VH-VL binders against q8is19r433to663. Designs and how they scored, part 11

Target 1, 231 residues: q8is19r433to663
Amino acid sequence: GSNIIAQQITIIDNEMLMAIPPSQFLHKSFSKESKSPQFHDMVSKFNEWARWTSSEILSKEKLVERVVTLSFFIDLAKSCVELGNYNAANAIVGGLNHSSISRLKLTWERLSTKVTQDYDRLLSLFDLSMNYKNYRDEIKSTKAKIIPYLGLFPKDLIAIEEGNDNFTNNNLINTEKFRLLYQTIKKIQSYQQPLFTFKTSEPIKQYLKNISNGLSEEKDFHSISHKLEPR
Short names: E, the ipSAE of ESMFold2; O, the ipSAE of OpenDDE; V2, 0.75 times the mean of E and O plus 0.25 times the DockQ between their complexes.

## First folded at step 4 (VH-VL)

Design k10 (framework fv_cixutumumab; at its last look DockQ between E and O 0.76; V2 from the best seeds 0.00; counts 0 for: pae E 8.0 > 2)
Fold by OpenDDE, look of step 5:
Parts: structure tokens; sequence; C-alpha cells
Structure k10 (fold): chain C 231 residues (1-231), chain A 118 residues (1-118), chain B 108 residues (1-108)
């Protein structure tokens, strides 16, 4: 089921997270792939999870199968949240929210009430409003190991960099700016810890590591979607 | 410090229902699961089910499916466990516990004694 | 659902080492969690994951795993360690939590 898959996804994501040196968050290094290859690897995997989600749903020509697949990925996202993997959960939600998927009205209408409610809760969790307030509140309240949504860190770091001068009006070093940057990086490092709760399923893990093979390209998503449900 | 405060002891007749409450204070509620575990006199611990408040959907042990209902109110940081069709075998201490993702329970309530007798 | 099995009782002399073992198929996929329970009290988390101790748990408590087994080891048993010890994990489906039957530890 979705739980097993979510666990292995989480193992993969956590390995990638742990592989990112903190230096890749300094001086906006994350903005250049050559300066932050591990960071970009994880970003690439994030996009892959999203693409995987959309591609799998669009691969189902039969409505019933498509509904089952859609339900599965909603449940998978939920399972990821359950495991504290907000990164993968948000990636999956991204795939679900893709315009090629959201337009599949016949498919969405056939979801059970429970699944629909679960999806709504996921949307609420990852709501962009107020700068991801719901998500931030969610992760702020926990001290346990999680995999945070990686995309917010660059955003936060850029905000600090651009929102603060390097020097004060008196030509002194703005120590507060650097303190904020340091604290953000330290927070990232605090999440870079091993998982202690479940074990690797090598076959599933390897499958998930190589899921890009056979996925549809995003450029084809809308065309496929329209073929499935012409409306 | 995080604490779980449970409702008081209950005495019930066979066939009736009991609803036990568990209120969390001093920490986060919705980011953890709340598990319910019971222990009959002289017996071991038995997991009944749990809920992650943010989703509101409970997981139940197969043994109790259809007879137990677990709910949570995020606004009051309170979880509930309702057990119906009570029988003498349901006489036990019922614990709620803060369960991190159903992997470990690090905070426990003091337990609620439920006695089922004619 | 899967089940976990424990010896119902074990004994250890003061200052000696004792190992309590838990066995079950689900332990091949999940790490065991260990709880200590004294009479009239709620259980206390003592070990989780590979070998993690919560704050307040003495370092004489340790955890290990091998195959379909998990073990709680007390190195240098103290009188206050006399209690019931329960292992738990997720079941094979991953959808439920399951407890072992518990082990009563007597310190001699």
Amino acid sequence: as target 1 above (231 residues)
Amino acid sequence: EVQLVQSGAEVKKPGSSVKVSCKASGGTFDTYAISWVRQAPGQGLEWMGGIIPIFGTANYAQKFQGRVTITADKSTSTAYMELSSLRSEDTAVYYCARDYRYYYMDVWGKGTTVTVSS
Amino acid sequence: SSELTQDPAVSVALGQTVRITCQGDSLRSYYATWYQQKPGQAPILVIYGKNNRPSGIPDRFSGSSSGNTASLTITGAQAEDEADYYCNSRDSSGNHVVFGGGTKLTVL
C-alpha cells in the first residue's frame, strides 16, 4: 500500500537531504547548480515525485483505474505527511494540482468523500497564503525528525539577504543579518538526521530511485489529459 | 511539559457504550498521533487505534473495527475514544498516548479505568 | 495482523546484564519500541529506533535488532529496573501498532 511506498520515499528524501552540505545554502549558492549540486539533486527529485504523480494518473485510460490511481496518490501524500515527510507530500500535491490533472472533472467527481476530504486537508496544509503559514505552523510545533519542504529555505534565505543590508547606517557590520542567516542554516542542519523508525526495502527503494524511466514529459500532460477527458 | 489528562473512571453495563477523553496540554497536539492503548487486569498492553488530528481519520486495530470510534478536536486539543457494545472483557485501564507517527509513544495519560459489570 | 512475542519472565542479579528479546515478522521492516511499566503506573518509553533513549532514561538501557528480533539490554541492572517491559512496532501491513506480550523482569 501507500504506507510502504511512503516509507521508502522518505528514506530516499532523507538521504538526499543529509547529503546537502550547509555551505550550499551560503551566499545564495543554491541559485547555481554548479555550486550546489546536492541541493539541486534533491530539487530534481522533488520535481520527479510531482511528475511521477501526474504521469501515473494520466497513464490510466480507464476512468475507474484513473480514480483508483488518483486516490492512491492522495493517500500517498497523506502517508508522507504522517511520516513527517513534508517535502515529498508537497511534491505529490504539486502533481495533483497540475492543471492537466485538476481539469479531469470526471475523475475527481468519482472520488470518495473521505479521499476528497483528505485532499482538502492537504491543500490546506500546503496553502501558499500568508507565506505557507499553515505549513510553517505545523512544522514549528514539532521537535521530532521531519523532512521539511526544501523549497522554502532558499526563499527564506533570499528574503534575509535582500531584506537586510550588509552594513548599518554607521558602516558597521549588520550582525543581525548574519545571525538570521546562521539560524536558518542551523535549522536546516537540525533536520539532517538519520531515520530510526523503519528499515529499507531495497527493491522498492531502487524502483523509486529510478522512476523517471517511463514517465511522460510535462509538455505532453495537457495533450494526454484532453484525450482522456475532452471536455 | 506536555501532559495528557484523561477523563475519570467509568462503570458501565454490558451492551452500553463508553467515551473516554484525552486532553493534551503544554505542547503540540495536531502534529502527533494520539493512540489508545488498553490493559486488562493482569494482562499486557493492547493497541486499539489512533488518530492524527490534522487529518481527523483514525486507524483501528482489526479487533476493534466497527466497535471503536476515535475522534479528535483540534480546537480543544482533545481526543476521544468511544467503545460500544461493551462486554465484561472490556474491563481495563484505557490509556491515551502521544504517538509520534505511530512509531513511539513518549507521553502517556494516567489511564482511565472502565469497569463493565452487570 | 502480525504479532510480537516475548518471554513472559526473566531474572537478573544486581549489577549483571540482562537481555529481553522480542520476535516478530514485522521487525524485519520496523524497529522495535520498548516500554517499561511498573505496577499501577502508565508505561514509560525507554528505547526506540535503532538505539535511541529519551531524556531521563539511564544509559544502561540499550536497544539492538537482528533479523526478525529486537532486544532490550540492561547493562548493570539496578533494583529499580524491576518492571514489565513491552516491545511494540507497526505490524507487517504498516497500518497498525502491535505490542508484545510483555516480559516481567525480576532483579535478584
Scores: ipSAE 0.562, ipTM 0.836, lowest interface PAE 1.2, mean pLDDT 94
Fold by ESMFold2, look of step 5:
Structure k10 (fold): chain C 231 residues (1-231), chain A 118 residues (1-118), chain B 108 residues (1-108)
Amino acid sequence: as target 1 above (231 residues)
Amino acid sequence: EVQLVQSGAEVKKPGSSVKVSCKASGGTFDTYAISWVRQAPGQGLEWMGGIIPIFGTANYAQKFQGRVTITADKSTSTAYMELSSLRSEDTAVYYCARDYRYYYMDVWGKGTTVTVSS
Amino acid sequence: SSELTQDPAVSVALGQTVRITCQGDSLRSYYATWYQQKPGQAPILVIYGKNNRPSGIPDRFSGSSSGNTASLTITGAQAEDEADYYCNSRDSSGNHVVFGGGTKLTVL
C-alpha cells in the first residue's frame, strides 16, 4: 500500500539529504549546479515526485481509475507526513495542486469525505501564508527525525545575505549576519540524521529512482487535462 | 521531559462505557501519535488504536472498530480513549503511549485499571 | 492474520547469552520493536529500528532481523533482565500495529 511506497520515497530522500555537504549552502553555491551537485540532485527529485503525481493521474483515461489514483496520492502524501518526510509530501501536494489537476472537477467531486478532509489538512500544512507559518510551527514542535522541505533553506539564506551588510556603518564586521547564516546551516545539519526505522525494498526503490522514464512531460499536461475533462 | 498522566481507576457495569484520558506534559504533542494498548490480567499487550493530532483522524485496530473512539484535544495536550458496550472481558489495564508514527512507543503512561463487574 | 509469533517462555543461565525470537510476514517489510515489562509495571522500550537502544538501556541488549524473523539478544544476562518481552511491528498491510504474544524470560 501507500505506507510501503512512502517508506521507500523517504529512504531515497534521506540518502540525498545526507549526501549534501554544508559548503553547498554557502556563498549562494546552490544557485549553480557545478558548486552544489548534491543539493540539485535533491531539488531535481522533488520536482520528479511532483511530476510523477500529476502524470500518473493524467494517465488514467477512465474517471473511476483517475479517482482511485487521486485518492492514492493524497494518502501517499499523508503517509509521507506520518513518516516525517515533509519534502516529498510537499512535492506530492504540489503535483496535486497543479492547475492541470485541480481543474479536474469530475474527478475531485468523486473523492470520499475522509480523503477530501485529508487533502485540505495537507494544503493547510504547506500553505505559503505568513512565510509557511503552519509548516514551520509543525517542524519546530518535533524532536523526531524528519526530512524537511528543502526549498525553504535557499530562501532563508538569500534573505539573510541580501537583508544584511557584511560591514556595519562604521566598517566593522557585521557579526550578526554571520551568526544568522551559521544558525541556519546548523539547523540544516541537525536534520542530516540516519534513518533507522524502515527496511529497503530494492525493487520498489529502483522503480522510484527511475520514475522519470515514461512520464508525460509537463508541457503536455494542459492538453491531456482538457482531453480528459473538456470543460 | 515528556510524561503521560492517565486518569484514575474505574469500576464499570457491563453494557456501559468508559473514557480514559491521557495528558502529555513537558513535550510536543501534535506530531507524535498517541497509542492505546490494553492488557487483561495474565495476558499480553493488545494495541487498540491511536491518533496523530495533526490529522485528527484515529487509526483503529480491526477488533475494536465500532466500539472504540479515540480523540485528541490539542489545546489541553490530552488524548482520550472511549470503549463502549463493556463486557467482563474488557477488564484490563489501559495504557497510553507516545508513539513515533506507529513504529515504537518510547513513553508510556502508568496505566488505568478498568474493572467490569456486575 | 498477520500476527507476530513468539515462544511463550525462554530460560537463560546467569551471565549467558539468550535470543528471544519474533516471527511474522510483516517483518519482511518492517523492523520489530522490543519492550520489556516487569510485573505490575508499564512496558519500557528496549530496542527499536534495526538495532537502536534508548538512553538507559544497557548495551547487552541488541536486535537483529532476517527474513520474517526478528530477534532480541541479551548477552551476559543479569537477574534484573527477568521479565516479559514483547515484539511489536506493523501488520502486513502497514495500517495497524500488532504485538507478539510475549516471551517470559527466566534467569536461572
Scores: ipSAE 0.018, ipTM 0.615, lowest interface PAE 8.0, mean pLDDT 87
Fold by ESMFold2-Fast, scan of step 4:
Structure k10 (fold): chain C 231 residues (1-231), chain A 118 residues (1-118), chain B 108 residues (1-108)
Amino acid sequence: as target 1 above (231 residues)
Amino acid sequence: EVQLVQSGAEVKKPGSSVKVSCKASGGTFDTYAISWVRQAPGQGLEWMGGIIPIFGTANYAQKFQGRVTITADKSTSTAYMELSSLRSEDTAVYYCARDYRYYYMDVWGKGTTVTVSS
Amino acid sequence: SSELTQDPAVSVALGQTVRITCQGDSLRSYYATWYQQKPGQAPILVIYGKNNRPSGIPDRFSGSSSGNTASLTITGAQAEDEADYYCNSRDSSGNHVVFGGGTKLTVL
């Protein structure tokens, strides 16, 4: 089921998050893979979660199996949020919201009301509008261990860096800029904590680590989608 | 620090419904579930269901499905448990608990005694 | 039958070690969580995850698991440890929470 898989995804994501040295967030090191290999490993895995989601749904030629698989990934994303894994949840939602998947109207029409409502809540949570306001509001007061959406940290660091000069008009160091950078990095470090509530299932964990083996290429997604539901 | 404050004791007739409230004080249940657990006199703990407020959809134990409704109001940090078609066997202390995503319950309310009598 | 099984009662002499067990198929996939309940009181969390204690829980409490069995160990039992102990976990589907029947611990 989705709960055990969400646990294993969260173990993998947390191991990757813990492996990122804070220096990989400094001086735009995250912009170059050679300067931020662990950061880019986690970005690559995020993209694999999304592609895995789309690829699995598109692999189901029979409508009934496609509905079951779509429902499974919605439940999986929900389970990830429930475990505090916003990173993988957002990746899965990205895969579900891919145009090759969202166009499969016959598949979406057969979802239960409950699953449709869960998906709508996930879309609302990860809505891009107002710089991810809904997501940011949801995690602001959280004291529990979470895995945050990794992609917002480079965005925030670049915005601080480009929105503020290194020196004031009086040629003094801009302490506000460096305070904001420090606070953002300190926040990232606060999330780099061990998990303590989940059992490891080695077979599932190894499958998920090697998920890229056998995934369809994204360039083929639209062709497959239109073969499944031509309308 | 964080406390769960439950509504007061209830005495109900068979066939009626009861609605118990649970308000978070000094903390949050934003990233937690609120679980409802009952305990009949001299018996063990029994999970009835729970709700994760971010999704607003409740999860119910099979035994109570169809009779229990769990809701949450994020704006007031209050969760509710409504049990319908009450029987004498429903006489119990009803606890709410802050539940880390259905893995462990770290903060418990003091309990609400519900007595079903004719 | 119950998804999680506990012996109804165990006894331990003051200062000795006692082990309380919880058995069920779901424990292959999920860690058991342990609660202590004294008469007239709400339960309190004593062990969660592999072997974690909340603030305020003494070091003498520890958890372990192997296969379908989880154990709560109290090393050097004290008089105040006399209570009912409950395990809980997710059921085999992972969709529901289930409790064991509880174990009454008597400290002699």
Scores: ipSAE 0.475, ipTM 0.786, lowest interface PAE 3.3, mean pLDDT 88
ESMFold2 (binder alone), look of step 5: mean pLDDT 92; pTM 0.945

Design k11 (framework fv_cixutumumab)
Fold by ESMFold2-Fast, scan of step 4:
Structure k11 (fold): chain C 231 residues (1-231), chain A 118 residues (1-118), chain B 108 residues (1-108)
Amino acid sequence: as target 1 above (231 residues)
Amino acid sequence: EVQLVQSGAEVKKPGSSVKVSCKASGGTFSSYAISWVRQAPGQGLEWMGGIIPIFGTANYAQKFQGRVTITADKSTSTAYMELSSLRSEDTAVYYCAREYPYYYMDVWGKGTTVTVSS
Amino acid sequence: SSELTQDPAVSVALGQTVRITCQGDSLRSYYATWYQQKPGQAPILVIYGKNNRPSGIPDRFSGSSSGNTASLTITGAQAEDEADYYCNSRDSSGNHVVFGGGTKLTVL
């Protein structure tokens, strides 16, 4: 089921995370694809997880099949969190929360109470309010091996860089700014550890690596959504 | 270092229920699962179920579904296992264990002995 | 039928190598985890994943897996290794934990 797929996603995400040199987080290198190819590979894969989620649900013309697929992706996101893969879990939640999916009222109202509760917990976990407080509190509380949501690191690094002057009011070097930058990069590096806890299913892994093959373009999502449920 | 502290031994009559507690100290609680495993005298380990506190939902072994309830209180970092309709065959040591979900149990409580006799 | 099968008992001479096996179809998809239990004590984790040891577990303990079989190997068995050893893994659905029946190791 969803656990085996979550395991293969986690193997892929960990391999990509491990491949990112720390230099790609320095001096805003992550803002340019030419200076941060491995970082952008992982960002592209995050976007593929989200697009895969939306595309698969929209590909189901029959309501019953759409409900089953929606339930599957909620369970998959939950399985990713259970394995410590917050990156893929957030990507899948992003795909579920896409406006073309969230508008499918007939599909959502057919979900079981349990699945709806699981989705609400995922939305709470990845809520962006108070600078992702719920997510940040959760990852701070664990010593388990995790794959963190990659998108917060560029945001934190930019906020530190632009929110703090290189010099204090007295024209002295701002040691606090550089301490915060160093701590953030050190945190990123602490997550770049091998993770080989699950057996590789080569067919599933290859499918997931090439998942962009046959996905609908995002520009078409609203058109498809309105054809499935016109109201 | 994480420790799991379990409630004390219980002696119960057939048909009653028992509720065992497991309090986590010195580490993380929400991101791990808490599993309950029992061991009857001279027998092997038997998984009863587990809970992941962040989701608030529990998963049970088929044998125990319908008479076991596993809950967690995040504010006190305490997990509970309640077993109802007790029979003499339920006499066992009941362990709680911290589980990295779907992988391994790294920290175990010392066990709670439950004796069911008339 | 049991989902994970272990031999009930095995013996090894002091200083010699012993292999304890765990067999089941779910082991094709999931690694086995191994626990040691001494009389009157809770189990302790000794091997997880293919061959990972928690801090404090001696290097004489190692794990391996092939097909539907996982093995715990103790190279140069010591007297204190005498205990019951349990494997566990996931069932075929991946959603439930299953333990093997346990193997009693006697060190002669």
Scores: ipSAE 0.088, ipTM 0.674, lowest interface PAE 5.9, mean pLDDT 86

Design k12 (framework fv_cixutumumab)
Fold by ESMFold2-Fast, scan of step 4:
Structure k12 (fold): chain C 231 residues (1-231), chain A 118 residues (1-118), chain B 108 residues (1-108)
Amino acid sequence: as target 1 above (231 residues)
Amino acid sequence: EVQLVQSGAEVKKPGSSVKVSCKASGGTFSSYAISWVRQAPGQGLEWMGGIIPMFGDANYAQKFQGRVTITADKSTSTAYMELSSLRSEDTAVYYCARDYLYYYMDVWGKGTTVTVSS
Amino acid sequence: SSELTQDPAVSVALGQTVRITCQGDSLRSYYATWYQQKPGQAPILVIYGKNNRPSGIPDRFSGSSSGNTASLTITGAQAEDEADYYCNSRDSSGNHVVFGGGTKLTVL
């Protein structure tokens, strides 16, 4: 199950990550799609992972099928973390935490204790408190190849850029600011390495690449949610 | 959970130096800054400087330049603050704190009391 | 000092709202961070960035910023909120960290 799908997601995410030139993280190029097409391709795919998660759960009219699907996506996010793919794991958790999904009390109540505990651990890992402290601590402690949460890089770069002047009071270049920017970009580049241990399943990979076909639109999520579980 | 453990209280004579240690445990050390903040009795907080162990470069408040030296040993996850030419006005509690790129300090040591008297 | 200024003391009645202010030109460029300190204890981070709370900090604490002024607001003050509150930020050069003088909050 979920492990082979997590592997294919990770292959896709890594191919997209490696395709991003470092220049797309410089001078706020990531803020404009025309200046950062590969970065925005990966952002779009992150959003597709989240939308896929919500849409798939909402497509299940029967409670038992909805419980099975919810359990599957929790396990899939956990598998992504185990493979070092924090990007896709966070996207899936985002889809699970969408208000249209989190309100399905009957569905959540039917989850096993183990699955509920797995979800709580994922929520803790991706908690934004203390500037993503739990996530940052975890990725710093590992020596394994990872795919980091992509959305954190623009936030960090903007914080460094806007929190620091380009010049000191003596009109000299602020070397500490540029050192921080350079080290952040070097860190991003350190994650852009090939994956040689994963086996490609071409049918699954192609399905996941084209996953946006046939998904419900986010604007419809709440109406579908209330139809499935009024209250 | 990250914890910062500081060395014990010191009593020093005027003109001497003191070196306070700050050992990090339970999390990563090198990519956060370690800031040093002191507080004289009944006074406010005063930033002395910090170091980002990953870069090896220390950053000092102007008031302490020439008297303070901040270092880090990545192999032991320990930061040090040495203050020289001690005066009675240096009597204070000295804190180390984990600092996210000098924007905010989320984990604090319990403080080291330094008393300067003759 | 003059870099970041706070009033030295403020009082609030139990259950009421209090606002503690921090002023300095650097706050036009950098958000203030707020720390709570109780006697004999190390400071605790309560607000960072414009209005972010660390895990474990009650939602009655909030931050705001406008121009050269940053504020920490406690809505529905509790007895345990009685403490010294410090703001900090970068100096105008962005190269050094500076603290305000601190505000002693008394909950009546």
Scores: ipSAE 0.000, ipTM 0.390, lowest interface PAE 18.8, mean pLDDT 83

Design k13 (framework fv_cixutumumab)
Fold by ESMFold2-Fast, scan of step 4:
Structure k13 (fold): chain C 231 residues (1-231), chain A 122 residues (1-122), chain B 108 residues (1-108)
Amino acid sequence: as target 1 above (231 residues)
Amino acid sequence: EVQLVQSGAEVKKPGSSVKVSCKASGGTFSSYTISWVRQAPGQGLEWMGGIIPILGIANYAQKFQGRVTITADKSTSTAYMELSSLRSEDTAVYYCARGAYSDSGWYPFDYWGKGTTVTVSS
Amino acid sequence: SSELTQDPAVSVALGQTVRITCQGDSLRSYYATWYQQKPGQAPILVIYGKNNRPSGIPDRFSGSSSGNTASLTITGAQAEDEADYYCNSRDSSGNHVVFGGGTKLTVL
């Protein structure tokens, strides 16, 4: 069931990834939306996946509905990982880990043990400690097509740029710095490959492309959360 | 108040198909799953499949895959179950039921339709 | 045979306690739900999520689980409790719903 939605999310994410010109990762272009529109489109969609997750759970006034929806999004994030889409999986986990959701103790305590274990595995995978060690180890061991967590590329590029001078002490070009930058860009380009086995479901794809219609704004999340489960 | 209202009894010939409807009210449709469960005379309950109407995702038991199609019409809050290539062993009462089916083992079928009798005879 | 196993029949004397069991490996990961069905009627939910009772279900009904076994207990059985009882849960894949074969309860 969640696998079909995960496939459509992955088609959308891959189309957006493929559309980013390499130049948008050069000269810190990714820091300005006007200079990196396709990169920022994908960032906006990542944030939309997270907001969709939180908003759907918070839209459920009845406890049973809320637990069903919470279980669905945990399974959806797991399905995204199984399909190699670490970007959307991390976005969904972000929505689940939002404070307005994590505080819903009555909802969380009704999850099955398997779903709780699946969520714990997802939290471990995307744990930011040791510079995302668990995630980086996972993708390093993978031989299949993946969509990586997009947010780590700007971080890596900035770290290389700021950790190394443009010129050596002798006022010569720092070839090592530029080698590292270009190797990172080449790695990004290696992920910009077409999908081979996923079928497009146009109705589901269009729903997911337009998911922002009718979602609650993040500023309202805590207010809604406290109405559902007062504390 | 939550209600699931099913279509009336059907008598069908072997090899034909049948389509049963389940109309939901009281917020039942979009916020929950709708499943189809059948029961042959004197036999136990058998899950056929279910749908998440808001997302249009259907899931089927292996025994019925290829013969059953479950759909939903959000505008009328109605779920449908169509079973093709009918055989005499498909004679049963067909129930629609609200609840989670694949995402939590303790989510119940908390509301049930009254059932639709389908008789397959030559 | 089926993924969830129930004994086909059990009997209890009026006012005494009876325990109906459901066994399957998926019950190590998921709680069973329990349904009561009387002749000619749709099933009704009596227990969900280990030991939760829907509104309107008498407090003599309770649930428990341990390892691969779930149980429905009726403390102080009444004549009206005579019915078929079904457990359900997920299958081993976690993707499908499965029912036990049902237990016919006779109240003597």
Scores: ipSAE 0.000, ipTM 0.402, lowest interface PAE 16.5, mean pLDDT 82

